# VH-VL binders against PH domain leucine-rich repeat-containing protein phosphatase 2 (PHLPP2), part 19

Target 1, 249 residues: PH domain leucine-rich repeat-containing protein phosphatase 2 (PHLPP2), of Homo sapiens (Human) (q6zvd8r785to1033)
Amino acid sequence: SHGLAEMAGQRNKLCVSALAMDSFAEGVGAVYGMFDGDRNEELPRLLQCTMADVLLEEVQQSTNDTVFMANTFLVSHRKLGMAGQKLGSSALLCYIRPDTADPASSFSLTVANVGTCQAVLCRGGKPVPLSKVFSLEQDPEEAQRVKDQKAIITEDNKVNGVTCCTRMLGCTYLYPWILPKPHISSTPLTIQDELLILGNKALWEHLSYTEAVNAVRHVQDPLAAAKKLCTLAQSYGCQDNVGAMVVYL
Below, E stands for the ipSAE of ESMFold2; O stands for the ipSAE of OpenDDE; V2 stands for 0.75 times the mean of E and O plus 0.25 times the DockQ between their complexes.

## First folded at step 13 (VH-VL; framework fv_adalimumab_6cr1)

Design b22 (from b16 with heavy chain D53W Y57S, light chain D30S; at its last look DockQ between E and O 0.77; V2 from the best seeds 0.00; counts 0 for: pae O 7.9 > 2)
Fold by ESMFold2, look of step 13:
Structure b22 (fold): chain C 249 residues (1-249), chain A 122 residues (1-122), chain B 107 residues (1-107)
Amino acid sequence: as target 1 above (249 residues)
Amino acid sequence: EVQLVESGGGLVQPGRSLRLSCAASGFTFSSYAMHWVRQAPGKGLEWVSAISWNSGSIYYADSVEGRFTISRDNAKNSLYLQMNSLRAEDTAVYYCAKDTRYMEWADYFDYWGQGTLVTVSS
Amino acid sequence: DIQMTQSPSSLSASVGDRVTITCRASRGISNYLAWYQQKPGKAPKLLIYYASTLQSGVPSRFSGSGSGTDFTLTISSLQPEDVATYYCQQYDSYPYTFGQGTKVEIK
C-alpha cells in the first residue's frame, strides 16, 4: 500500500506529479514514481501517463535492472518529443518485483532517477538513500562536467541560466550539458525493509533523511504519513510545491 | 545480418578533402544514432563524431571540430563524413559504428564496420 | 573530458589462466561503461555493456564488474582465441572516450 500528498504551497500551479501502481506486470510487481517540472506542469503529467507503459515493454525484453531502467528513461525522454525541447522534468522511478535470482522467496527494488527527486528506504529503522541528486550544488563532479563542456554557470547557480539540475528528462536543446541518463541502484528487499519514501527537491531541502524516516516509521496510515511529511516541510518554511509518497513494504 | 561497409578512404595530401561513406543494411537505419571512430596505425581508438537518428543533434571531437562534417541520408541508409583541411594526424582507419536500438544518439556501439584507411601524407 | 586509464598496457598469460584488466575513469560514470575486443586486423567487437552485462553470443568466461570510477574485465580461463587488444569506453557523457587498450597475449 501507498499514500501520496502533494501541496502547492504559495504557488498557483502544481508542477509535481506521481505514479503509483501497487499491481503491475501481471499483478506481481509494483511501480512508484515522482516527477517535478519546477515551473511547468506539462512534462510531469506526460511522464505520469507514459512511463509505466514504457517500463512494461522494457521489462519484457530484459531481466537486467540496469538495462530496463536505463532504456525506460531514454525511451521516455525521446517520447517527450517537441514538448521536451525547452521544458524538463526531474524523474524518479521505483520498481519492485520478485527477485530474479530467487523469485519464489524475496523481492528486489530498483530505483532510477534524473534530477533532484529522491527515494529513501527505511531499513531497520535507518534511512538508506537510493538515488543521486543531480544538481550543481550537491554534485561537484557533475558541476565540473558541465563546465568542461563549456556551459555557462550563471550567478544564480544554473546551467546557462535555465536549471540547477544537471540531468533531467527533456531540455533536449541543452544536450550534452543536461543529460537524460539516470543513476540506477538495485537492492534485494528483506524483512528489515519497512517503507520507502519518495519526495521532490522541496521536501528534502527541509527534512533530513533521518527526520523523514522517524516521522513516518510508526504511522499506520500511509496517506497520513505522506501528509505529515509535507506538513513538516511547510512548518520548516517550505513555500514551494512539495510532494511525498510513502510506500509500505 | 547487420552490415556496415565503409568506403572512400585513400591517400591524400595535407590540406585536401575526402568524403567517407558508410552503407548500412540489416537493421532499421533511421531508428539509430551513428558514429565515426578512428584508429591511427598502431594506436588506440578515438571517437570522432556522432549524429542522432534524425540529424537533430551532431557532435564532434575537439580535434576535428570545424573541419569535419557528419551527415546521414536515411532514405539511402547511408552515413557520411566530409573531411576538410586534412592533416597528417588524421591518418587512421575510420570505422562506422551503430548505436543501440533504444537510444536516440547515446550509449555503446553494438556493431562496427570493417573500416576504411585514410592516409594523409605528402 | 573523462580520461579512461587501463592497466596493464599489455600482459602475457597461459591458456587456462585467469586474466584481469582494470579501467579507471577520471570521474564517476556510474555504470555507463562498455568493453570491446579487437583482434589484429579486425574491427572492435562489443563484449560487455553497462559495466557487467554480457553481449549476446559472448562466451561466459568473460565478465565485467565495477561502478563509479573503477572497473574490471575478467577472463576466467584464457583461450587461444582471446588473443586481442581490449578497450574500455565510457558513455556517461560527451565526448565519449576510450581507454588506451590492453594487449593480451599467450605465453
Scores: ipSAE 0.051, ipTM 0.658, lowest interface PAE 7.8, mean pLDDT 88
Fold by OpenDDE, look of step 13:
Parts: C-alpha cells; structure tokens; sequence
Structure b22 (fold): chain C 249 residues (1-249), chain A 122 residues (1-122), chain B 107 residues (1-107)
C-alpha cells in the first residue's frame, strides 16, 4: 500500500507528479515514481503517464536491473526530445519485483533516479538512502565534468542558465552536459524493511532522512504518513512544491 | 549475426586525406549510434568519434576535432570517417564499433569490426 | 576528460591462477564501465558491461566488480585462451576513454 501527498506551496502550480502502481508486470511487481519539473508542469505529468509503460517494455527485454532501468530513462528521454520538449525534469523510479536469485528474499527493490528526487528505505528503523542528487551544488564530480566539457555555468549556478541538475530527463539540446543516465541501486527486501519514502528536492531540503523515517514509521495510514511529511516540511519553512510518497512494505 | 567491416585504410603522406568506410549487417543499423575507435601500433585504444542513430548528435575527440568528419548513410548501412590534414600520430588501426543504444545517448560497444590500418608517413 | 588508470600494465601467471586487474577513474562514473579483451591481431571483444554484468557467451570465470572510481576485473582460473590485453572503458560521458591496457601472459 502507498500514500501520496503533493502540496503546491506559494506557487499556484504543481510541478511535482507521482506514479504509483501497486500491481505491475502482470501483477507480480510494483512501480513507484516521482517527477519534479521545478517550474514546469508539463514534463512531470508526461512522465507520470509514460514512464511505467516504458519500464514495462524494458523489463521484458532484460532481467538485469541496471540495463532495464538505464534503458527506461534513455527511452523516456528520447521521447521527450522527439516531442520537442526543451525543458527538463527530475525523475525517480522504484521497482519492486520478485527475487528469484536469493532464497532469503521474496522481493527486490531497484531504484533509479536523475535530478534531485530521492528515495529512502526504512530498514530496521534506520534510513537507507538509495538515490543520488545530481546537482552542481551537491555533486562536485558532476560539476567538474560539465566544466571540463566547457559548459557555461551562470552566476546562479545553472548549466547554460537552464538547470542546476547535471542529470535529467529532457534538456536534450544541452547534451553532453545534461545526461539522462540515472543512478541505480538494487537491494533485496527483508522483514526488516518497513517502508519506502519518495520525495522531491523540497522535501529533502527541509527534512533529514532520519527525521522523515521517524515521522512516519509509526503512522498506520500511508496517506497520513505522506501528508505528515509534507506538512512537516512546510512547518520548517518549505514554500516550494513539496511531494512525498510513502510505500509500506 | 552482427558484422562490421572497415575499409579504406592505407598509406598516406602527412597533410593528405583519407576516407574510411564501415559496412554494417546483421542488425538494424539505423537504430544505433556508431563509433570510431583507433589503436596506434603497440598502443592502447582511443575513442575517436561518435554519431547518433539519426546523425543528430556528433562528437569528436579533441585530437581529431576540426580534421575528421564522421557521417553515416542509414540506407546503405554504412558509417564513414573523412580524415583530413592527417598527421603521423593518426597512424593506427581504425575500428568501427556498434553502440548498444539507439538514441543520441551512447553506451558501451557490443560489436567491433576487424579494423583497417591507416599509416601516415613521409 | 575522465582518466582511466589500469594496473598492472602487464602480468604473467600460471594456468589456473586467479588474476585481478584494476581500473581507477579520475572521478566517479557510477557503474558505467566496460571491460574488453583483445587478443593479438584481433579486434576487441566485450567481456563485461555496467561494471559487473557478464556479456553473453563470455566464460563465467570472468567477473567484474566496483562502482564509482575503483573497478576490478577478475579471472578466477586463468586459461591459455585468456592470453590477451584487457581494457577498461568509461562510457559515463564524452569523450569516452580507455585504460592503458593490461597484458596478460601465461608463464
């Protein structure tokens, strides 16, 4: 089960969207996602509508988690480009599937992301981050990469004045500075795994992983949990679009 | 079966031009990015150039930028490398390599040709 | 550019020996690393991609590990047919770059 909360904040626009499919791939898996277009409303919505279908096709072609996730992001990126989209979006996908490789685990979780959306697993009451933040501010290696590639970095710390993210879906015209290659992590799920939290940049700017986990691990309703996270972020001064999804495992 | 066959290599003097070709078969050529990789005698591998499936994106190594031109003809399942202003340091076996991605975003190489030797010498 | 540094440059081992080759990237490249085998006078052959995934048809004695900056290619039991030069390659971003290669010989 899952709960989703999205709050627009001071902006009367919601540039965060989410994907939740408790039944995926003939009912044997589940897919969860979060997309943040920063100030763009269109891309997150588009990804919400398309990413699961792409993933479904890719998982049928490969059993390798890195391969099918990488392909999912690349194909989605291409579709955006073909549609003439010049803007970019952060994207996070969580795929839960049966694990036949490890008899000790019934399911495995694969997480892939570009941009600033993050997933945190609550394992034994402790947060386990499963994503990477791909921004000039948070990733010195990526910052150096784009500099080495002679990117123009503006005073507001944006690649060519467009985005602070070095990995995104979209912004195809900013290749090779902006890449659609995600960070990918996989872990078997155990009885110690309690829940999964998906959040956008605004959420994690205001809540630590530990605080988020502590806030929701005893909440019975995942929707209430998600709302609690967003409300908590707002209480700490979050004025931007904030999104949170809580998946009970 | 995937096959890549390079041709056009030979002996040339510095400053001259040479055009390499790569004939592809056994896969949907028009759906994949292609690359040139070269190897100087007794040396390691050096990436030279890449071209996306629709030629929309092209990239060069700094060492060949401005002198080499990568192109493709999807109707002929062919990849090309026009090499101008050749230098002695361009002496190498040139390989065409198939990318595993069909988009402008390239990945690793799953198939290589046997290569064609280019020798630049006075 | 991303620099790829392999070690050792060459090694000689006996049949059946465990062989380890390392590759270090000058910056983090996640798992966007491939290993190739090149036999004398032949084109390179893909062995491993995404740092640890074995290419179809490659013997199981080959394995890859690592993420970020440090990567390893392992041959669990060296065979005569494994005599070759091995290269790591990053495909995180352009320009693509290779390690300098590791020549593997049999004693």
Amino acid sequence: as target 1 above (249 residues)
Amino acid sequence: EVQLVESGGGLVQPGRSLRLSCAASGFTFSSYAMHWVRQAPGKGLEWVSAISWNSGSIYYADSVEGRFTISRDNAKNSLYLQMNSLRAEDTAVYYCAKDTRYMEWADYFDYWGQGTLVTVSS
Amino acid sequence: DIQMTQSPSSLSASVGDRVTITCRASRGISNYLAWYQQKPGKAPKLLIYYASTLQSGVPSRFSGSGSGTDFTLTISSLQPEDVATYYCQQYDSYPYTFGQGTKVEIK
Scores: ipSAE 0.014, ipTM 0.511, lowest interface PAE 7.9, mean pLDDT 92
ESMFold2 (binder alone), look of step 13: mean pLDDT 94; pTM 0.944

## First folded at step 14 (VH-VL; framework fv_adalimumab_6cr1)

Design s12 (from b19 with heavy chain A106P)
Fold by ESMFold2-Fast, scan of step 14:
Structure s12 (fold): chain C 249 residues (1-249), chain A 122 residues (1-122), chain B 107 residues (1-107)
Amino acid sequence: as target 1 above (249 residues)
Amino acid sequence: EVQLVESGGGLVQPGRSLRLSCAASGFTFSSYAMHWVRQAPGKGLEWVSAISDNSGYIYYADSVEGRFTISRDNAKNSLYLQMNSLRAEDTAVYYCAKDTRYMEWPDYFDYWGQGTLVTVSS
Amino acid sequence: DIQMTQSPSSLSASVGDRVTITCRASRGINNYLAWYQQKPGKAPKLLIYYASTLQSGVPSRFSGSGSGTDFTLTISSLQPEDVATYYCQQYDSYPYTFGQGTKVEIK
């Protein structure tokens, strides 16, 4: 089961959307996602409505997690059409499925993201981050790539003054500086895996991985757990859109 | 059956120009990005240039930027490379290579032409 | 630019031997890596993409593994027709970069 909480903070618009399907692909899997458009709600909402369907088609074409996840992001990016020219969105997908190496009884988790939404696994009480943060401040190699391709990094740490993200779905007018190509990671699920936390940039700017895990590890209600994370972020000064999802494994 | 056939190579003097062509068949040419990759005699592979399916995005290796121009004609299923201000270090077999995607993002090459040799020498 | 380094630069092995070629990226490229085979006088041919996915029509003795910065191409039982130079290529971002190549010869 899962719980989701979303708060606008001091902004008059909520540009974070989430996806949760405890039963997916004829009941054999589960998919969870989070999307953050920063200043637009259009792309997060569109991705929330379409991306699971794209994933469903791609997992039927390939059992290779890198192949089906990369294709899911690529197809979703192209499907944005005209809206994707100027608008962009962070995107995070978490897919739980039977383990290819042991399909009889074990499961694996595949996490893919562009942008700054992150998934963190609680394994034996310890946080295991599974996402890469594609921001100028946290990824100096990506910052150097963008600079080498002749983009201007403005004083507020944005690509051509537009975004701090170096990878997003959409935003095609800033290609090749901003890429839709995701980071993909997979891990076999073990009995020690207790829960999964999905959060947007604002959540992870205010809570350490350890603090987030400790805050929810002993909370029985998934919705209460997700709300607790958002409330903690706000208590630490978060005034932006904040989203958190807690998935109990 | 996908086929890519390069032409236009030959011996050319430094500072002169040469235009390469690649004729494509066996796939929907207008749906895929296309690339030029070169290989100097006895050396490894070097990516030269890319053009998206609709010519909306074009990229060049630093070594050829400002001197080479990639273009395509989707009605003729053809890819071109206009090479100006040629240098001895441009001597190589030039391959036409097909991207696996119709989008403007990096990917691998599923098909290559047989190549055309360009020799820049006096 | 992402630098791709292969090792060894060349090797000689006997028919039936297991051959391993390594490729290292100067930064993380996830699984966005392809392997190509180039036989003498011929164009390169795709063997493996997404680090470990075998291209249709390529013999099962070829396999790829690795992620992030370290990758390997393995030929489980070398055959005479496998004499070629093998190249890795990253496609995480532009510009595309290739390893310098590994020449495989029969003893």
Scores: ipSAE 0.655, ipTM 0.857, lowest interface PAE 1.8, mean pLDDT 89

Design s13 (from b19 with heavy chain D107E)
Fold by ESMFold2-Fast, scan of step 14:
Structure s13 (fold): chain C 249 residues (1-249), chain A 122 residues (1-122), chain B 107 residues (1-107)
Amino acid sequence: as target 1 above (249 residues)
Amino acid sequence: EVQLVESGGGLVQPGRSLRLSCAASGFTFSSYAMHWVRQAPGKGLEWVSAISDNSGYIYYADSVEGRFTISRDNAKNSLYLQMNSLRAEDTAVYYCAKDTRYMEWAEYFDYWGQGTLVTVSS
Amino acid sequence: DIQMTQSPSSLSASVGDRVTITCRASRGINNYLAWYQQKPGKAPKLLIYYASTLQSGVPSRFSGSGSGTDFTLTISSLQPEDVATYYCQQYDSYPYTFGQGTKVEIK
């Protein structure tokens, strides 16, 4: 099961959207996602409505985690159409399915993201981050890549004054500096894997991975757990959109 | 089936120009990004230039920027490379290569032409 | 630019031998790596993409593995027709870059 909480903070709009399907692909798996448009609500909402359908089609074409997930991001990026030319969105997908090596008794988790939404797994009470944070400030290799490609980086550390994110769905007018190509990772799930936390940039700027895991590890209600994370971020001074999802495994 | 056929290579003196062509067949040319990749004699592969399906995005390796111009004619299923101010280090076999997707998504090359040799020598 | 370094530069092995070629990226490229085979006088041919996915029509004796910065191409049982130079290529970001190549010869 899962719980989701979203709070606008002091922003005029909620530019964070989430996706959760405990039963996916005719009951074979589960999919969870989070999308953050920073200053726009349009793309997160569009991705929330479309990305699960794209994933459903792609898992029927390939059993390879990297292939179907990369294709899901590519097709979703292209489906943004005109809106994707100027607007962009962080996107995070977590897909749980029977392990192809042992489908009768074990499951695997595949996590893919562009932008700054992150998935963190609680394994034996300890946080295991599964996402890459694509920002100029937090990723020196990505910062060097955009500089090598001769990007205009403004005084506030944004590409062309628009965003600090170095990878997003959409935002095609800033290609090749901002790429839609996700970080993809897979891990077999074990009995020690207790829960999965999805959060946007604002959540992870205010809570350490350990603090987030400790805050929810023994909360019985997933919705209460998600709400607790958002409230805790706000108590630490978060004034931006904040989103959190907790999935009990 | 998919075919890419290059033409236009030859011997040319430094400082002069050549235009390479690539004729594509067996796929919907207008739906894919196209690339030029070169290989100097006895050396490895070097990416030269890319053009998106609609010519909206065009990129060059630093070594050829300002000297080479990539273009395409989707009605003729043709890719071109105009090479100006040629240098000895441009001597290579030039391959036309098909991307598996679109320019906004960097990919691998699923089909290559046979290549056309360009020799820049005095 | 992302530098791709292959090892070894050349090798000689007998028919039926297991052959392993390595490729290292100067920074993390996740699974965005392809392997190509180039026979003398011919254009490169795609063997493997996404580090470990075999291209349709390529013999199953070829396999790829790795992620991040370290990758390997394996030929489980070398055949005479496998004599070629093998190249790795990253496609995480532009410009695309290739390894220097590994020449595989039969003893």
Scores: ipSAE 0.723, ipTM 0.880, lowest interface PAE 1.5, mean pLDDT 89

Design s20 (from b19 with heavy chain D99E T100S M103L)
Fold by ESMFold2-Fast, scan of step 14:
Structure s20 (fold): chain C 249 residues (1-249), chain A 122 residues (1-122), chain B 107 residues (1-107)
Amino acid sequence: as target 1 above (249 residues)
Amino acid sequence: EVQLVESGGGLVQPGRSLRLSCAASGFTFSSYAMHWVRQAPGKGLEWVSAISDNSGYIYYADSVEGRFTISRDNAKNSLYLQMNSLRAEDTAVYYCAKESRYLEWADYFDYWGQGTLVTVSS
Amino acid sequence: DIQMTQSPSSLSASVGDRVTITCRASRGINNYLAWYQQKPGKAPKLLIYYASTLQSGVPSRFSGSGSGTDFTLTISSLQPEDVATYYCQQYDSYPYTFGQGTKVEIK
């Protein structure tokens, strides 16, 4: 089961979208995702409506985690068409499936992201971050790549004054500075894995991983858990769109 | 069967120009990004230039920027490299290479041509 | 530019030996790495992409592993036809860069 909360903050529109599919069918699995367009709602909504279907198609064609996730992001990126030329979105997908060797007792989690949405696993009460944050501030290697490619970095730490994200789906007019290629990681799930938290940039700017895990670990209602994370971020001064999803394992 | 056939190489004097061609067959040429990769005699591989499926995105290695121009003609299934202001260090076998997907994804090379030798010497 | 460093520059092994070639990126490239085989006088041929995915038609004795900055190409049982120079290539970002190559010879 899962809970989702999204809050606009002081902005007049919500540019965060999410998807969740709890159902386990034979070989299909569960899918969770979060998308953040920063200043546009168009791309997050489009990705929310399409990206899970793309993933489910790709996992039928390959069992290799890197292959099906990379293809999912590539196909989703191309499906944005003209809208993807000037608009961009962070994208995070989490896929849980039974292991083929031990499907009754064993599951694996694959996480892929571009941008600044992150998934954090609670394993025995401790946070295990599973995503990479693709921002000029938090990724010195990405910042150096963009500078080496001769992009203009403005004083507010944005590529060509547009975005602090160094990887996004869409935003093709800023290629090759902004790339659609995700970070992909996989981990077998253990009996100690309690829950998974998906959050956007605003959530993780205001809550440490440990604070987020501790805030929800003993909350039994997933929706109440997700709302608690958003409210806590706002109490710490968050004025932007904030999204949180809590998945109980 | 995918085939890439380069032509246009030869001996050329420093400061002059040469135009390479690559004839593609066995795939939908207009759907894939194309690249030039070179290899100096006895040396390793060096990426030179890339062009997207519709010529909307074009990129060059710093060593050739401003001197080389990549282009394509999708109606003729052909890729070109116009090389101006040639230098001795441009001496290499030039390979035409097909990207597995699209330039804005930036992927690996699934097929290579046989190469054409360019020798820049007085 | 991302620098790709291969080791060793050359090696000589016997038929049936396990051969290991390493490739190191100067920055994290996730799994966006390919391995190519180049026989003397021939064009390079794709062996492995996405660090560990074997290209169709390539013998199963070839395998790739690694992520981030450190990568390995392994030939589990070297055959005479495997004599070639092997190159790694990152395709995380432009400009694409290649390792210097590793020449594999039979004793």
Scores: ipSAE 0.571, ipTM 0.837, lowest interface PAE 2.4, mean pLDDT 89

Design s22 (from b19 with heavy chain Y102F M103L)
Fold by ESMFold2-Fast, scan of step 14:
Structure s22 (fold): chain C 249 residues (1-249), chain A 122 residues (1-122), chain B 107 residues (1-107)
Amino acid sequence: as target 1 above (249 residues)
Amino acid sequence: EVQLVESGGGLVQPGRSLRLSCAASGFTFSSYAMHWVRQAPGKGLEWVSAISDNSGYIYYADSVEGRFTISRDNAKNSLYLQMNSLRAEDTAVYYCAKDTRFLEWADYFDYWGQGTLVTVSS
Amino acid sequence: DIQMTQSPSSLSASVGDRVTITCRASRGINNYLAWYQQKPGKAPKLLIYYASTLQSGVPSRFSGSGSGTDFTLTISSLQPEDVATYYCQQYDSYPYTFGQGTKVEIK
């Protein structure tokens, strides 16, 4: 089961969208996602409506987690069409399916992201971050890559004054500085894996991983858990769009 | 069957020009990014240039920027490399290589041509 | 640019031996790595992509592993036709870069 909460804060638009399918691929798996367009709602909404269908097609073409996730992001990037030329979006997908080594009794989690949305797993009460944050501030290797390719980094720490994200779906006019290629990781799920938290940049700027896990670990209703995370972020001063999803495993 | 056939190589004097061609068949040429990769005698592989499916994105290795021009003709299923101001260090076998997808993704090369030798010497 | 370093530069082994070639990237490239085989006088041929995915038609004795910065190509039982130079290539970001190559010869 899952719960989702999202709040606009001081902004006129809610530019965060999410997807959640507790039953996916004929009931064999589950998929969860979060998308953040920063100042556009168009791309997050489009990705919310299309990305699960793309993943469904790609898992039928390959059983390799890197292959089907990379292809899911590539195809989704291309499906943005003309809007993807100038608009961009963070994208996070979490896919749970039977473990290839023991499909009858265990599951694996594959997490893929571009941008600044992150998935954090609670394993035995401890947070296990599964995503890479593609921002100039938090990723020194990405910041150096962008600088080496002679991008203009403005005073407010944005690539060509547009975005602090170094990887996004869309935003093709800033290629090769901003790339659509995701970080992909897979983890076997264990009996100690209690829940998964998906959150956007605003959530993780205001809550530590430990705070987020502790806030929801003993909340039985996933929706109440997700709302609690957003409310905590706002109580700490968050004025941006904030989104949180809690998935009980 | 995917085929890439290079032509246009040969012996050329330093400072002169040469144009390489690559004829593609067995796939929808207009849907894929294409690359040139070279290999100096007895040395390893060096990526030279890439062009997107519609020629909207074009990239060059620093060693050839300003001297080489990549182009394509989708109606003729052909890729080209115009090499100007040739230097002795440009001596290499030049391979035409097919990308798996679009250039904005940056991917691996699933098919290569047989290569054409360019020798820059007097 | 991302530097790709292969080890060893060359090796000699007997038919049936297990051969391992390593490739190290100067920064993290996730699983965006390919392996190519080049026989003397021939063009390179794709063996492995996405670090561990075997290209269609490539014998199962070839396998790839690794992620991030450290990668390995393994030939589980070397055959005479495997005599070649092997190259790794990163495709996380432009410009594309290759390792210097590993020459595999039979004793």
Scores: ipSAE 0.685, ipTM 0.875, lowest interface PAE 1.7, mean pLDDT 90

Design s24 (from b19 with heavy chain T100L M103F E104D)
Fold by ESMFold2-Fast, scan of step 14:
Structure s24 (fold): chain C 249 residues (1-249), chain A 122 residues (1-122), chain B 107 residues (1-107)
Amino acid sequence: as target 1 above (249 residues)
Amino acid sequence: EVQLVESGGGLVQPGRSLRLSCAASGFTFSSYAMHWVRQAPGKGLEWVSAISDNSGYIYYADSVEGRFTISRDNAKNSLYLQMNSLRAEDTAVYYCAKDLRYFDWADYFDYWGQGTLVTVSS
Amino acid sequence: DIQMTQSPSSLSASVGDRVTITCRASRGINNYLAWYQQKPGKAPKLLIYYASTLQSGVPSRFSGSGSGTDFTLTISSLQPEDVATYYCQQYDSYPYTFGQGTKVEIK
């Protein structure tokens, strides 16, 4: 089961969207996702409505987790059409399926992201971050890549004054500085894996991984757990859109 | 069957110009990004330039920027490389290469042409 | 630019031997890595993409592994037709970069 909470903070728009399907691909898997458009709600909503269907198509074409997940992001990026030319969105997908090496007794988790939404696994009470944060501030290698490509970095640390994200779906007019290509990782799920937390940039700026895990580990209701994370972020001064999802494993 | 055939190579003196062509067949040329990759005699592969399906995005390696111009004619299924101010270090076999996906998604090269040799020598 | 370094630069092995070629990226490229085979006087041919996915029509004795910065191409049982130079290529971001190549010869 899962719980989701989204709060606008002091902003007049909610630019965070999420998807959750506890039963996916005729019940053989589960998919969870979070999307953050920063200043637009259009792309997160489009991705919320389309990305699960794209993933369903791609897992039928390939069993290789890198191939089907990369293709899911590619096809989703292309489906943004005209809106994707100037608007962009962070995107995070988590896919749980029977492990191909041992499908009868184990599951695998594949996590893919562009932008700043992150998935964190609670394994034996400890946080295991599964995503890469693609921002000028947090990724020196990405910052250097963008500078080597001769992009203009403004005083507020944004590529061409637009975004601090170095990878996102859409934003095609800033290619090749801003890339739609995701970080993809897979891990077999163990009996010590208790829950998965998906959060946007605002959540992870205000809560450490350890604090987030500790806050929800003993909460019985997934919705109450997700709400608790958003409320904690706001209590620490978060004024932006904040989104949190808690998935019990 | 996908086929890429380069032409236009030859011996040319430093400072002069040469135009390479690549004729494509067996796929919908107008739907794919195309690349030029070169290889100096006895050396490794070096990416030179890329052009998107509609010519909206064009990129060059630093070593050729300002001197080379990539272009395409989708009606003729042809890719071109105009090479100006040629230098001895431009001596190489030039391959045209097909991108697997759209230009705004970097990918591997699934098909390569046979190559055309350009020798820049006095 | 992402620097791609291959090891060894050349090797000689006998028919039937297991051959291993290594490729290292100067920064993380996830699994966005391809391997090409180039025979003398010919264009490169795609062998492997996404670090470990074998291209259709390529013999199963070829395999790839690795992620992030360290990658390996393995030929489980070297055949005479495998004499060639092998190149790795990253496609995480522009500009595309290749390793310097590894020449494989039969003793």
Scores: ipSAE 0.634, ipTM 0.849, lowest interface PAE 1.9, mean pLDDT 88

